VHH binders against q7z443r523to685. Designs and how they scored, part 26

Target 1, 163 residues: q7z443r523to685
Amino acid sequence: TSLNMSTHQLTITVNVTSLEKSLIVSIDPDSPLLMTLYLGFQYQPNCTHFHLNITLPKDKVWQKDEEYTWVLNPEHLQHGIGTYYITAVLSERQEGAQQTPSLVSVITAVTQCYYWEIHNQTWSSAGCQVGPQSTILRTQCLCNHLTFFASDFFVVPRTVNVE
Key: E = the ipSAE of ESMFold2; O = the ipSAE of OpenDDE; V2 = 0.75 times the mean of E and O plus 0.25 times the DockQ between their complexes.

## First folded at step 22 (VHH)

Design e3 (framework vhh_7n9e_1; at its last look DockQ between E and O 0.04; V2 from the best seeds 0.00; counts 0 for: pae E 16.2 > 2, SAP .736 > .668, placed apart)
Fold by ESMFold2, look of step 22:
Structure e3 (fold): chain B 163 residues (1-163), chain A 121 residues (1-121)
Amino acid sequence: as target 1 above (163 residues)
Amino acid sequence: DVQLVESGGGLVQAGGSLRLSCAASGFTFSDHWMYWGRQAPGKGREWVSGIKQSGSEKDYYSSVKGRFTISRDNAKNTLYLQMNNLKPEDTALYYCARTIYVPGSYYFDYWGQGTQVTVSS
């Protein structure tokens, strides 16, 4: 649920069991925080040793809930099935020293985009990928073809609405 | 243990109707969003319909909107799907799923084994 970042650093551990799904890492700080996340496969990453990084909040977002979301597609996870570590490091640019712990909620989810392949009568992910505007509340599907689409929902927030 | 058991499937002619049930046990049913999904043999899964805790908020995939109605009976721990004007394309294994809600997130953590619906042309 909530994690304590009183030391200005935390580690998120996720076990990737499929190379076909995208990983969504959502952070919900109790106050605005600047942070950098570093990704490592089977080791604890830091600012000088990592596979990928991102700075949150993101500047160029379509909606507010994208600001603290990292979308990791299968190509970002190509290092293998197993344990990935994410080290989150707070920026010292934040005003003044904090006297209380900064609480951060972390949510991880997997998702995948599908379309109906008529000729094989099956759902396929070919030519589709999860886009960077995805959040835990919605999946952006970017496809190189114009067909009917669906998203594979292991997390489907707010898909239950009165019609 | 959490258990979801679907029933009410069968063979039906095109244009006919079926009502599916999902009996839930091992958890507080009224605290969860519930979903119906389906999967044809050799196909990927397709989201069909969802319903929030009170039953007042419902959603449907576009291909079934106007033909299918989701409902729930929280006193009986049972989820329902009324399927009208069935088409051969609706032939699939239908299953219910439980959603865990935490602020900002929804997960499917349990799925039933499903009930087969076959619509003859």
Scores: ipSAE 0.000, ipTM 0.111, lowest interface PAE 16.2, mean pLDDT 73
Fold by OpenDDE, look of step 22:
Order: sequence, then structure tokens, then C-alpha cells
Structure e3 (fold): chain B 163 residues (1-163), chain A 121 residues (1-121)
Amino acid sequence: as target 1 above (163 residues)
Amino acid sequence: DVQLVESGGGLVQAGGSLRLSCAASGFTFSDHWMYWGRQAPGKGREWVSGIKQSGSEKDYYSSVKGRFTISRDNAKNTLYLQMNNLKPEDTALYYCARTIYVPGSYYFDYWGQGTQVTVSS
């Protein structure tokens, strides 16, 4: 899904149904952009009212596809199950960026890392977390043990409003 | 750039066999524990088999034990999965994945685009 950036901000709406999974937000512009993302729960956040924020692109990344990805772990989703809003505010175009028009692709997904617990014959997420370097194309499963792993990965339907 | 490219998938009848390959590039293949995973429609990704750097240790998901065999050729930077006695429930997108060890932690960081395996009844 791509959006035309006709305005200086967009809002992403995501319904979070589990507090045990991480939310991955990917906002990939067709040209380098500087933007700040604001997270809100059951309200549309802005630069003065938000739960969390992040500036994209990230300064340090291992791969290019990480630079416009925000990983929200359960501890970041403290408000509970329900509708989260992410407002992306465009700051400035980076040097060499196309001026008009700009397209932005928005993808949201939820994921968690699991391992097979042999003794209980069940999948467990104990000792595992989704790492900050995760993207929609790569899941970083950080665990304090090495065993048989699995993960779920679901694209979460979202609505995007350009304001 | 790290790349993992899977191949060998296709349509096969139940009881048939396939051999998957994963071509790795952009990193020292022999330094990593490698895994095969799969994802069926409507299901999460599950890891079906893993193999240690040297190939001396292998791990299998219970449902594939005795039917699947993982191997690697470090000289060719290639991971393999021999799949025998395939079942309809094995139908999935199969992908290979790389692991990274950071002191105190293990994680999977890269996987390929996958190759489709479809097993008909």
C-alpha cells in the first residue's frame, strides 16, 4: 500500500488485540524523508500529546530496510488492548530527495518469537523478544537460549489518513 | 549485502520427495547456524530444521523427523533440505534463515524470500 504525501502528516490506525506480541510499523518513502512518529492509544497523537515517539530514518541500522521501521514491543504498548494511532509528521526532505510528489508505503504487522519447549510440549516465548532491528522482511528474535524456534507474523489491517 | 535465495520447491504428490537449496552470499556462511523454516497459509512461521556451523549437530521439528534431512556445504555456501515422504500438511512456503550469536543471546536475523512447496493428496 502506497500513499501520496500531499500533506505534512499522516495517521495510521492499528487495532492491537494482544499484549504479548510486538507491533512493527514500516513507513517507507520513495525518497529520503525526515519524519517523527507519535504513538497514541485511543486518541490521535501529535507533537505535544503522545505516549512514545521516534524519528525516522534511524541513525544506525544494519540494513537499509531498518531505517524506516518502528518496532513496538509489549512494554511499549502499555495502555492495553485496543486501537493505537500513529501520527507521522514530516519534517524535511533529506538532501537529494525528490520534491513532488512523494509516495509512502505503510505496512503494519504483529509478530512474536517462540521456541518449542520440549518438557511441556508447547510453544513458549519465554526468554525471547522481538529485536529492534526487525522489519517486515526480517524478524530479529533475541533469545537467551538456542533451541527450536518459530515465529508468527501477521500483517495487521490498518487505515491511513492523510491530513 | 546478506542474501539467502531458496530454490527447489514445486508441486509434488503425497509420498513424493523434494530437495530444497538455499544459496547464501554476503557473509561468512560457515560461521552461522542455519535453519529451514516454513509458513503455511493462515499459520505462523515454524522452524523445521537447524544445522550447526560444522554440520555436526542437527535439529528437527518433531513432525518432520525421519522424513527430512538438513545438510550444508560450506564450500559452496549452500544449505539443503531433503524432504521425503511428503504430506499435504507439509505444504508451505519454505525459507532458510541465518542465526547470529551475540554474547548472551541468540537470534535469527535474515531469511530468504522462500520457495513454495505444495503437496497434493
Scores: ipSAE 0.024, ipTM 0.321, lowest interface PAE 4.9, mean pLDDT 84
ESMFold2 (binder alone), look of step 22: mean pLDDT 82; pTM 0.824

Design e4 (framework vhh_surovatamig_d1; at its last look DockQ between E and O 0.36; V2 from the best seeds 0.00; counts 0 for: pae E 14.5 > 2)
Fold by ESMFold2, look of step 22:
Structure e4 (fold): chain B 163 residues (1-163), chain A 121 residues (1-121)
Amino acid sequence: as target 1 above (163 residues)
Amino acid sequence: EVQLVESGGGLVQPGGSLRLSCAASGFTFSDHWMSWVRQAPGKGLEWVATIKQDGSEKDYYDSVKGRFTISRDNAKKSLYLQMNSLRAEDTAVYYCARTIYVPGSSSFDYRGQGTLVTVSS
């Protein structure tokens, strides 16, 4: 993971090693910040060249920790295994010559929904997707069938100072 | 911060018994369904048992039904699994999990570090 502090933005790099798991990107700013995230595969994205974007904080969330969370499912990561870049552009206005430091924590994790397939006595992910209410602390599983679920994830924390 | 700490695992012979405990903190324990989930060496996660907030409803995976009993003590913020008639197939790391219950299906959002149960002759 690499970070770029210039122009009130930062860059996050994530090595995707599996096309079956969902990527969760969580940003925890020390104060409310409006930002836009851009996703690129094998290139550094910007506001005019990207595969996918999102504006944070999200509106109408169930819990506050969802506000700065981007959930990227396998279909969003269909470009392949390898390095994905995320450019976060912070919306910030300063009066006069004053500048205030901003601190953000960045955590990335992968997760996947499993259900117990009763007839085959095995765990499967078929018919299940990681939902948009997922965070690094919990996984929302949305399935087209009735079942019991489990999830797994790991965390790659990073903290940056944004000027 | 939600924290779940399992204990009570160990080495036991087939036919033996163990009681697992889970201490919960960082959330209102009595507001949540709870589950035990296990992971055998080289296998994925397997659901074991689930219990309602007040303990009035319990459900079990077929292979453990009649042998395992899930219980909870909301005053002590603790979840338990009584395991009887243990088999080699029960060898796994057992995790305490906070459960998101939906009628007809369920999932979990937090698990502990696990406690190892080894059943070997």
Scores: ipSAE 0.000, ipTM 0.138, lowest interface PAE 14.5, mean pLDDT 74
Fold by OpenDDE, look of step 22:
Structure e4 (fold): chain B 163 residues (1-163), chain A 121 residues (1-121)
Amino acid sequence: as target 1 above (163 residues)
Amino acid sequence: EVQLVESGGGLVQPGGSLRLSCAASGFTFSDHWMSWVRQAPGKGLEWVATIKQDGSEKDYYDSVKGRFTISRDNAKKSLYLQMNSLRAEDTAVYYCARTIYVPGSSSFDYRGQGTLVTVSS
């Protein structure tokens, strides 16, 4: 989903139904933008009231599509099951960016890493976590063991408010 | 830019066969393990099969063993999945995925848009 940003911030609303999965947030602008994302639980966060923040684009990435992706692991979502709000505040455009209204694509998804546990004949997430280099297109699975693995991946419906 | 494009999906009756293809571009295909994964409606992304860079090693999810065959053509930068004796439970979107193997960790990195396989009478 793409949004035209007419203002300096947007809010993403996500209903988190599991504390065992990671939330992937992708906010991809049509042109390079500097922005700060603020996370809140059951309230709309701002620059002075938030649980966690990140500045995008990321400074160090392996792939370009990581630049505007935020991976929120269960430890980041420790506040509980419910509605999380993400406020993205634009700082400024990067050099060379067009001075046209900003088009932003927003995608949210949840995911977890699993491996096939041969003894129990079931999928397990034990010893595995979603890595920070994960995106909407790929899941990085960091495990303390070597196994063939899979993941679950679900697009999470969200509401985006432009303010 | 890394791209994976799946094809070959469609509607097939139980017991039928399909052959999926994946065209890779934007990276050195022969340097990577490759996998097929699938996602049935309302279910998670399930691992199906993996193949080593040179094709000398293959592994399969138990439910598809003996029915599915993974293969690759590094010259054509293509990955394949021959699916025989298809069952209703094989209905899913099938994805081609580049696999990163690192000791102590595993990664699916790039994944295609998928191709739908529907097994129904």
Scores: ipSAE 0.018, ipTM 0.244, lowest interface PAE 7.5, mean pLDDT 84
ESMFold2 (binder alone), look of step 22: mean pLDDT 84; pTM 0.848

Design e5 (framework vhh_surovatamig_d1; at its last fold request DockQ between E and O 0.54; V2 from the best seeds 0.00; counts 0 for: SAP .673 > .668)
Fold by ESMFold2, fold request of step 24:
Structure e5 (fold): chain B 163 residues (1-163), chain A 121 residues (1-121)
Amino acid sequence: as target 1 above (163 residues)
Amino acid sequence: EVQLVESGGGLVQPGGSLRLSCAASGFTFSDHWMSWVRQAPGKGLEWVATIKQDGSEKDYYDSVKGRFTISRDNAKKSLYLQMNSLRAEDTAVYYCVRTLYVPGSYYFDYRGQGTLVTVSS
């Protein structure tokens, strides 16, 4: 899904249906954009009223697709099951956005790390966290001193507002 | 890039047999444990079988033990699942998965697109 950034602001909505999975928000702008994302539960956040924020692109990344990726773990989503709002606001340091609308693609996904417990013959996520190097394509799994990349993500339907 | 491509799925009658193949590329196949996992329609993932790098150790889910045989050919970079005495409950998409073994656990990092096995009259 692609959107025009016409006025320095973009609204993303995500329905969270599980408190055990991590949310990945990926933005792919058609040109480099500096932006700040604000998270709110059941309300439209702004720069003075939000639960969490992040500035993108991230400046310490291992892979190119991490630059515009926000990883929200279950701890960040403990406000409840329901609708979360993300407001993306361009920082004025990026000058090109004032002249023409920028096109961005937005995708959200949920993910979690699972392994097979041999003795119990069951799947488990115990001792696993989704790591900060995760993207929509690969999940960094931090499990009991192991670090590896895997995927068990679900694409969550979303609404995106451009105003 | 790591690629795993499954083949050999299809429609088969109860009591029949089918052999699944998985072609691996983009990594040193002989250095990795390999597994089959499956997903029945509307169900979660189910582990089926795992094989050690050199083929010397094999492990099976209880419901398939004695009916399914996992094997590998490291020279051809291929993983196989021989499925005998098939039952309706074996109907699923079967995935070839690259496996990391640690004592007590199998972790899975890459899987293919899967191949559909349908067991029906």
Scores: ipSAE 0.491, ipTM 0.849, lowest interface PAE 1.3, mean pLDDT 81
Fold by OpenDDE, look of step 23:
Structure e5 (fold): chain B 163 residues (1-163), chain A 121 residues (1-121)
Amino acid sequence: as target 1 above (163 residues)
Amino acid sequence: EVQLVESGGGLVQPGGSLRLSCAASGFTFSDHWMSWVRQAPGKGLEWVATIKQDGSEKDYYDSVKGRFTISRDNAKKSLYLQMNSLRAEDTAVYYCVRTLYVPGSYYFDYRGQGTLVTVSS
């Protein structure tokens, strides 16, 4: 979905139906853009009234597609099941960016890290959290019980449910 | 880049057989456990079978035991699923999945696009 940032504000509406999953928000600007995202529950947030905020692009990323991705974990969505609003406020173009019309594409997805419990013969997400390096295309899974492999995370590509 | 490509799916009558294949690339196939998982229409993901690196250990979901056989050819970097005595409830998209084994659990970090198996009269 592409949205025109003509008013220097973009509002994203997300219906959260589970408190156990993470929300992935991907913003794709037409050119490098500095913006601040504000999260609100059952209200439209602004710069003075919000639950959480983030500035994009991220300063340090492993891959470019992480720059404009916001990962909201269950602890960030603790306000309950219902409609969350994200207001993106445009700051300014990054240095070197052309002064083109502000066009922004937005994609949202929900995801969780699951593993198979052999004895119980069921899927579980216990001890696992979606990591901040997750994107629309891949899920980073941070699991505290994977230390046996000298790693506490694994990456699953193309497992995000896009809304 | 890790790639898993499933094939062999199709339409089959109840009681029929199919053999699924998975071609792996982009990683050392022989160093990893491998699994099949499936997703029926409108249902969640379901584990089907897992095989150890050297093929010496195999594990199956109860509903497919005795009917399905998982195997692998490390030289060909291939995973297989022989499905016999197919039932309507076996209808699903089947995915080849790279698997991490921790005692008591299977973790799945890569899967293919899947191949559709339809069992219908």
Scores: ipSAE 0.742, ipTM 0.929, lowest interface PAE 0.4, mean pLDDT 90
ESMFold2, look of step 22: ipSAE 0.482; ipTM 0.834
ESMFold2 (binder alone), look of step 22: mean pLDDT 87; pTM 0.872
OpenDDE, look of step 22: ipSAE 0.721; ipTM 0.922
ESMFold2, look of step 23: ipSAE 0.445; ipTM 0.830
ESMFold2 (binder alone), look of step 23: mean pLDDT 85; pTM 0.864
ESMFold2, fold request of step 24: ipSAE 0.474, 0.432; ipTM 0.839, 0.829
ESMFold2 (binder alone), fold request of step 24: mean pLDDT 87, 88, 88; pTM 0.876, 0.881, 0.880
OpenDDE, fold request of step 24: ipSAE 0.738, 0.700, 0.735; ipTM 0.932, 0.922, 0.935

## First folded at step 23 (VHH; framework vhh_surovatamig_d1)

Design f1 (at its last fold request DockQ between E and O 0.53; V2 from the best seeds 0.60)
Fold by OpenDDE, fold request of step 24:
Structure f1 (fold): chain B 163 residues (1-163), chain A 121 residues (1-121)
Amino acid sequence: as target 1 above (163 residues)
Amino acid sequence: EVQLVESGGGLVQPGGSLRLSCAASGFTFSDHWMSWVRQAPGKGLEWVATIKQDGSEKDYYDSVKGRFTISRDNAKKSLYLQMNSLRAEDTAVYYCVRTIYVPGSYFFDYRGQGTLVTVSS
């Protein structure tokens, strides 16, 4: 979904139904733009009242699509199941940015690092966490079993667990 | 770039058979375990089968044992899933996935776009 950035603030509403999964938030502008994201649980956050914040684009990324992605792990969502609000405060365009219609693409996804536990015949995420380089398309998994592995995004229904 | 392309899906009647194929590229196919996973409409992801690099070891989910056969052709960089005695509950999108084996666990790091298998009368 593309949103007009004529205003300096954008509010994203996300319903979190699981505390065991990570929330991926992609707020990708049509041209380079500085923004600060504020996270709130059951309230609309602002620059003075928030649980967590991040400034985008990220300074260090492996790939370009990581620049405007915020990975919220379970520890960041420890406030509970319910509605989270993300307020994006937009700053000035970066140098070289186009001044054409300001659009921002907002995509959210929920993901986790699952592996198959052979003996128990079940999916497990034990010992794994979603890495900060994860995107909407790819999940970075950091596990104690493996130093690192990356997988394409697996669509897991929010209402149904992996089996 | 790692690529996995599934094919062979389609509509089949219960009791019928279908053979899925997966064409791999962008990596040394013979160095990797491979697996099939599936996702039924509105359901979670389900592991189906895994095969060792040289094909000497195969593992299956209980519900497909005796009906499905996983195989591979390393020369052709291809993975296969022969599905016999298909049931309605086998209806799903089937994904070919590159697999990392750790004793006791299968990790999946790449998958294709999937191929739809529909089992219906």
Scores: ipSAE 0.737, ipTM 0.932, lowest interface PAE 0.4, mean pLDDT 90
Fold by ESMFold2, look of step 23:
Structure f1 (fold): chain B 163 residues (1-163), chain A 121 residues (1-121)
Amino acid sequence: as target 1 above (163 residues)
Amino acid sequence: EVQLVESGGGLVQPGGSLRLSCAASGFTFSDHWMSWVRQAPGKGLEWVATIKQDGSEKDYYDSVKGRFTISRDNAKKSLYLQMNSLRAEDTAVYYCVRTIYVPGSYFFDYRGQGTLVTVSS
């Protein structure tokens, strides 16, 4: 969903219906932007009242699509099931801040790490965590059995309200 | 860039046969276990079969055992699934999957776009 960030802020609402899966929030700005995201449960957060924040783009990424991706694990969503609000605030733009307002696309998805247990013939997520290098295209899985792997199987896009 | 391209899907009557193929590129095929995983319309993923790097070990989901045969040709970088005695419940998109074996578990890191198999009377 593309939106005009003309007021240097936007709000994303996400309805969390499960505490077992991770939430991925991906921002795709039309030009490089520095921004801070703030998370609130059942209220609109701001820079002084929030549960968790992140500054984008991330540094030290392995792939470019990680730069504007926020991974929220079940531990980050500990406040419960229900509506979470994310306020995105622009920090700076190009020299000459009179330019056309920035447009951003926002995509959210849920994901989880699953592996096949051979003896039980069932899927399991035990011992795995969704890692910070996850994107809407691939899930990084950090498992007790493995140091790292990424999988494209389990990302499920969600509809979001962006205002 | 890892690429897996499935082919050979189609429409078939119950009791019929199909052979699926998967062409692999962008990695050393012979160093990896490979699997088939399927997804029926509106359902979750289901593991079908797995084969060791050298083809010496094969493992099958109980519902396909005796009807499906997994195989590979490392020289051609290809994975195959021979599907016999097909049933309506085998209708699904079939994915070729690169597999990491750990004792007791299969982990899946890459899949193709899938090929649709429809079994209908």
Scores: ipSAE 0.549, ipTM 0.863, lowest interface PAE 1.1, mean pLDDT 83
ESMFold2 (binder alone), look of step 23: mean pLDDT 88; pTM 0.884
OpenDDE, look of step 23: ipSAE 0.672; ipTM 0.904
ESMFold2, fold request of step 24: ipSAE 0.514, 0.508, 0.503; ipTM 0.855, 0.856, 0.860
ESMFold2 (binder alone), fold request of step 24: mean pLDDT 88, 88, 89; pTM 0.883, 0.889, 0.890
OpenDDE, fold request of step 24: ipSAE 0.710, 0.723; ipTM 0.925, 0.929

Design f2 (at its last look DockQ between E and O 0.43; V2 from the best seeds 0.00; counts 0 for: SAP .669 > .668)
Fold by OpenDDE, look of step 23:
Structure f2 (fold): chain B 163 residues (1-163), chain A 121 residues (1-121)
Amino acid sequence: as target 1 above (163 residues)
Amino acid sequence: EVQLVESGGGLVQPGGSLRLSCAASGFTFSDHWMSWVRQAPGKGLEWVATIKQDGSEKDYYDSVKGRFTISRDNAKKSLYLQMNSLRAEDTAVYYCVRTIYIPGSYYFDYRGQGTLVTVSS
């Protein structure tokens, strides 16, 4: 979904149907932008009324596609099942960016980290959470029971359900 | 870059057979457990089979036991799934999956694009 930011504000609406999954929000601007995202549940948030906020692009990322991605875990979505609103407020263009019309593409997806429990013959997400380095294309899974392998996370590509 | 490419899917009649292949690259294939998982239309992901690095251990989902055989060729970096006595309920996209085994659990950290298997009369 592409949106023209004729104003300095963009509103994203997401229907959350599960409290067990993480929400991935990817905002792709046509040129580098500084923006602040505000999260609200069943209301349109603003800079003075919100549950959570983040500033994009992220300062430190492993890959470029993480710069404008917001990972919202179940603890961030604890307000319940229903409609969440994200208001993105444009601050200014980054240094060196062209002063072109603001075009922003927005993609949202939901995801979770699952593993197969052999004895129970079922999928489980217990002890696992979606990591902050997740994107629309890949899921970072942080699992506390993987420490035996000297790593508590693994990456699964293309496992995000895009909405 | 880790890559898994499935092939061998297609249309088959009930009772028929298919052999799926997976070509792996971008990692040391012989160091990893491998699995097949599948997703039927409108259904969730389902585990099918897992094989140990050296092929000495194999595990199957109950519904495919006796009909499916998982195998691997480490020299060719390939994973296989021989599917016999196919049923309509076997219709799904089949994915080759790199697997981490921890006692009691399988973790899947890479999968391919999948290959479609359709079992229909």
Scores: ipSAE 0.746, ipTM 0.928, lowest interface PAE 0.4, mean pLDDT 90
Fold by ESMFold2, look of step 23:
Structure f2 (fold): chain B 163 residues (1-163), chain A 121 residues (1-121)
Amino acid sequence: as target 1 above (163 residues)
Amino acid sequence: EVQLVESGGGLVQPGGSLRLSCAASGFTFSDHWMSWVRQAPGKGLEWVATIKQDGSEKDYYDSVKGRFTISRDNAKKSLYLQMNSLRAEDTAVYYCVRTIYIPGSYYFDYRGQGTLVTVSS
């Protein structure tokens, strides 16, 4: 979904239906923007009232689409099942952008890491976490000192859950 | 860049046979375990078979044991699945997957686009 950031602020709404999956929030601005995202559960967050925040773009990424990607693991989402709000605010250092509207594309997806347990003949996610280098295109899986990247094929299918 | 290209899928009658192939490139094929994984329409992923780097160890999902044979040719960078006595339940997209073996577990990091196998009268 594309959203207009003409007032230096944007709200993203995500319906979380599972406390076991990770949420990927990917932002693709038309031009380089410095921004802060604030997370709230069942309320509109701001810079003084939020559960969690992040500043984008991230420093020192392996690929460009990591720069504007927020990975929210189950521990970040343990506030409950339901509606999470994300407020994206331009940083004060972006004062030049206030002259013209900025457009951003927003994609959200859920993901989880799975592997095959040989003895039990079943899929498992135990001992795996979705890592910070994940994007909407691939999931970084951190499993028992094993780090690897997997496509959506071997994780819970990624979906856009924008409401 | 890792690439896996499956081929050999198609329509077949129950009881028939097919041989799937997978051409690998962009990595040292002989250093990696390889697997076949399948996905039936509207269903989740199902592991089918795994083969060790040198071909000395092979492992199969119980429902395909005795009917399917996994093999590899490291000189040709190719993985194969011989499927015999095919059943309607074998209808799926079959994926060639690069595999990481840790005792007790298979992890999968790369897959191809798949090849469709349809078993129907």
Scores: ipSAE 0.472, ipTM 0.841, lowest interface PAE 1.5, mean pLDDT 81
ESMFold2 (binder alone), look of step 23: mean pLDDT 88; pTM 0.883

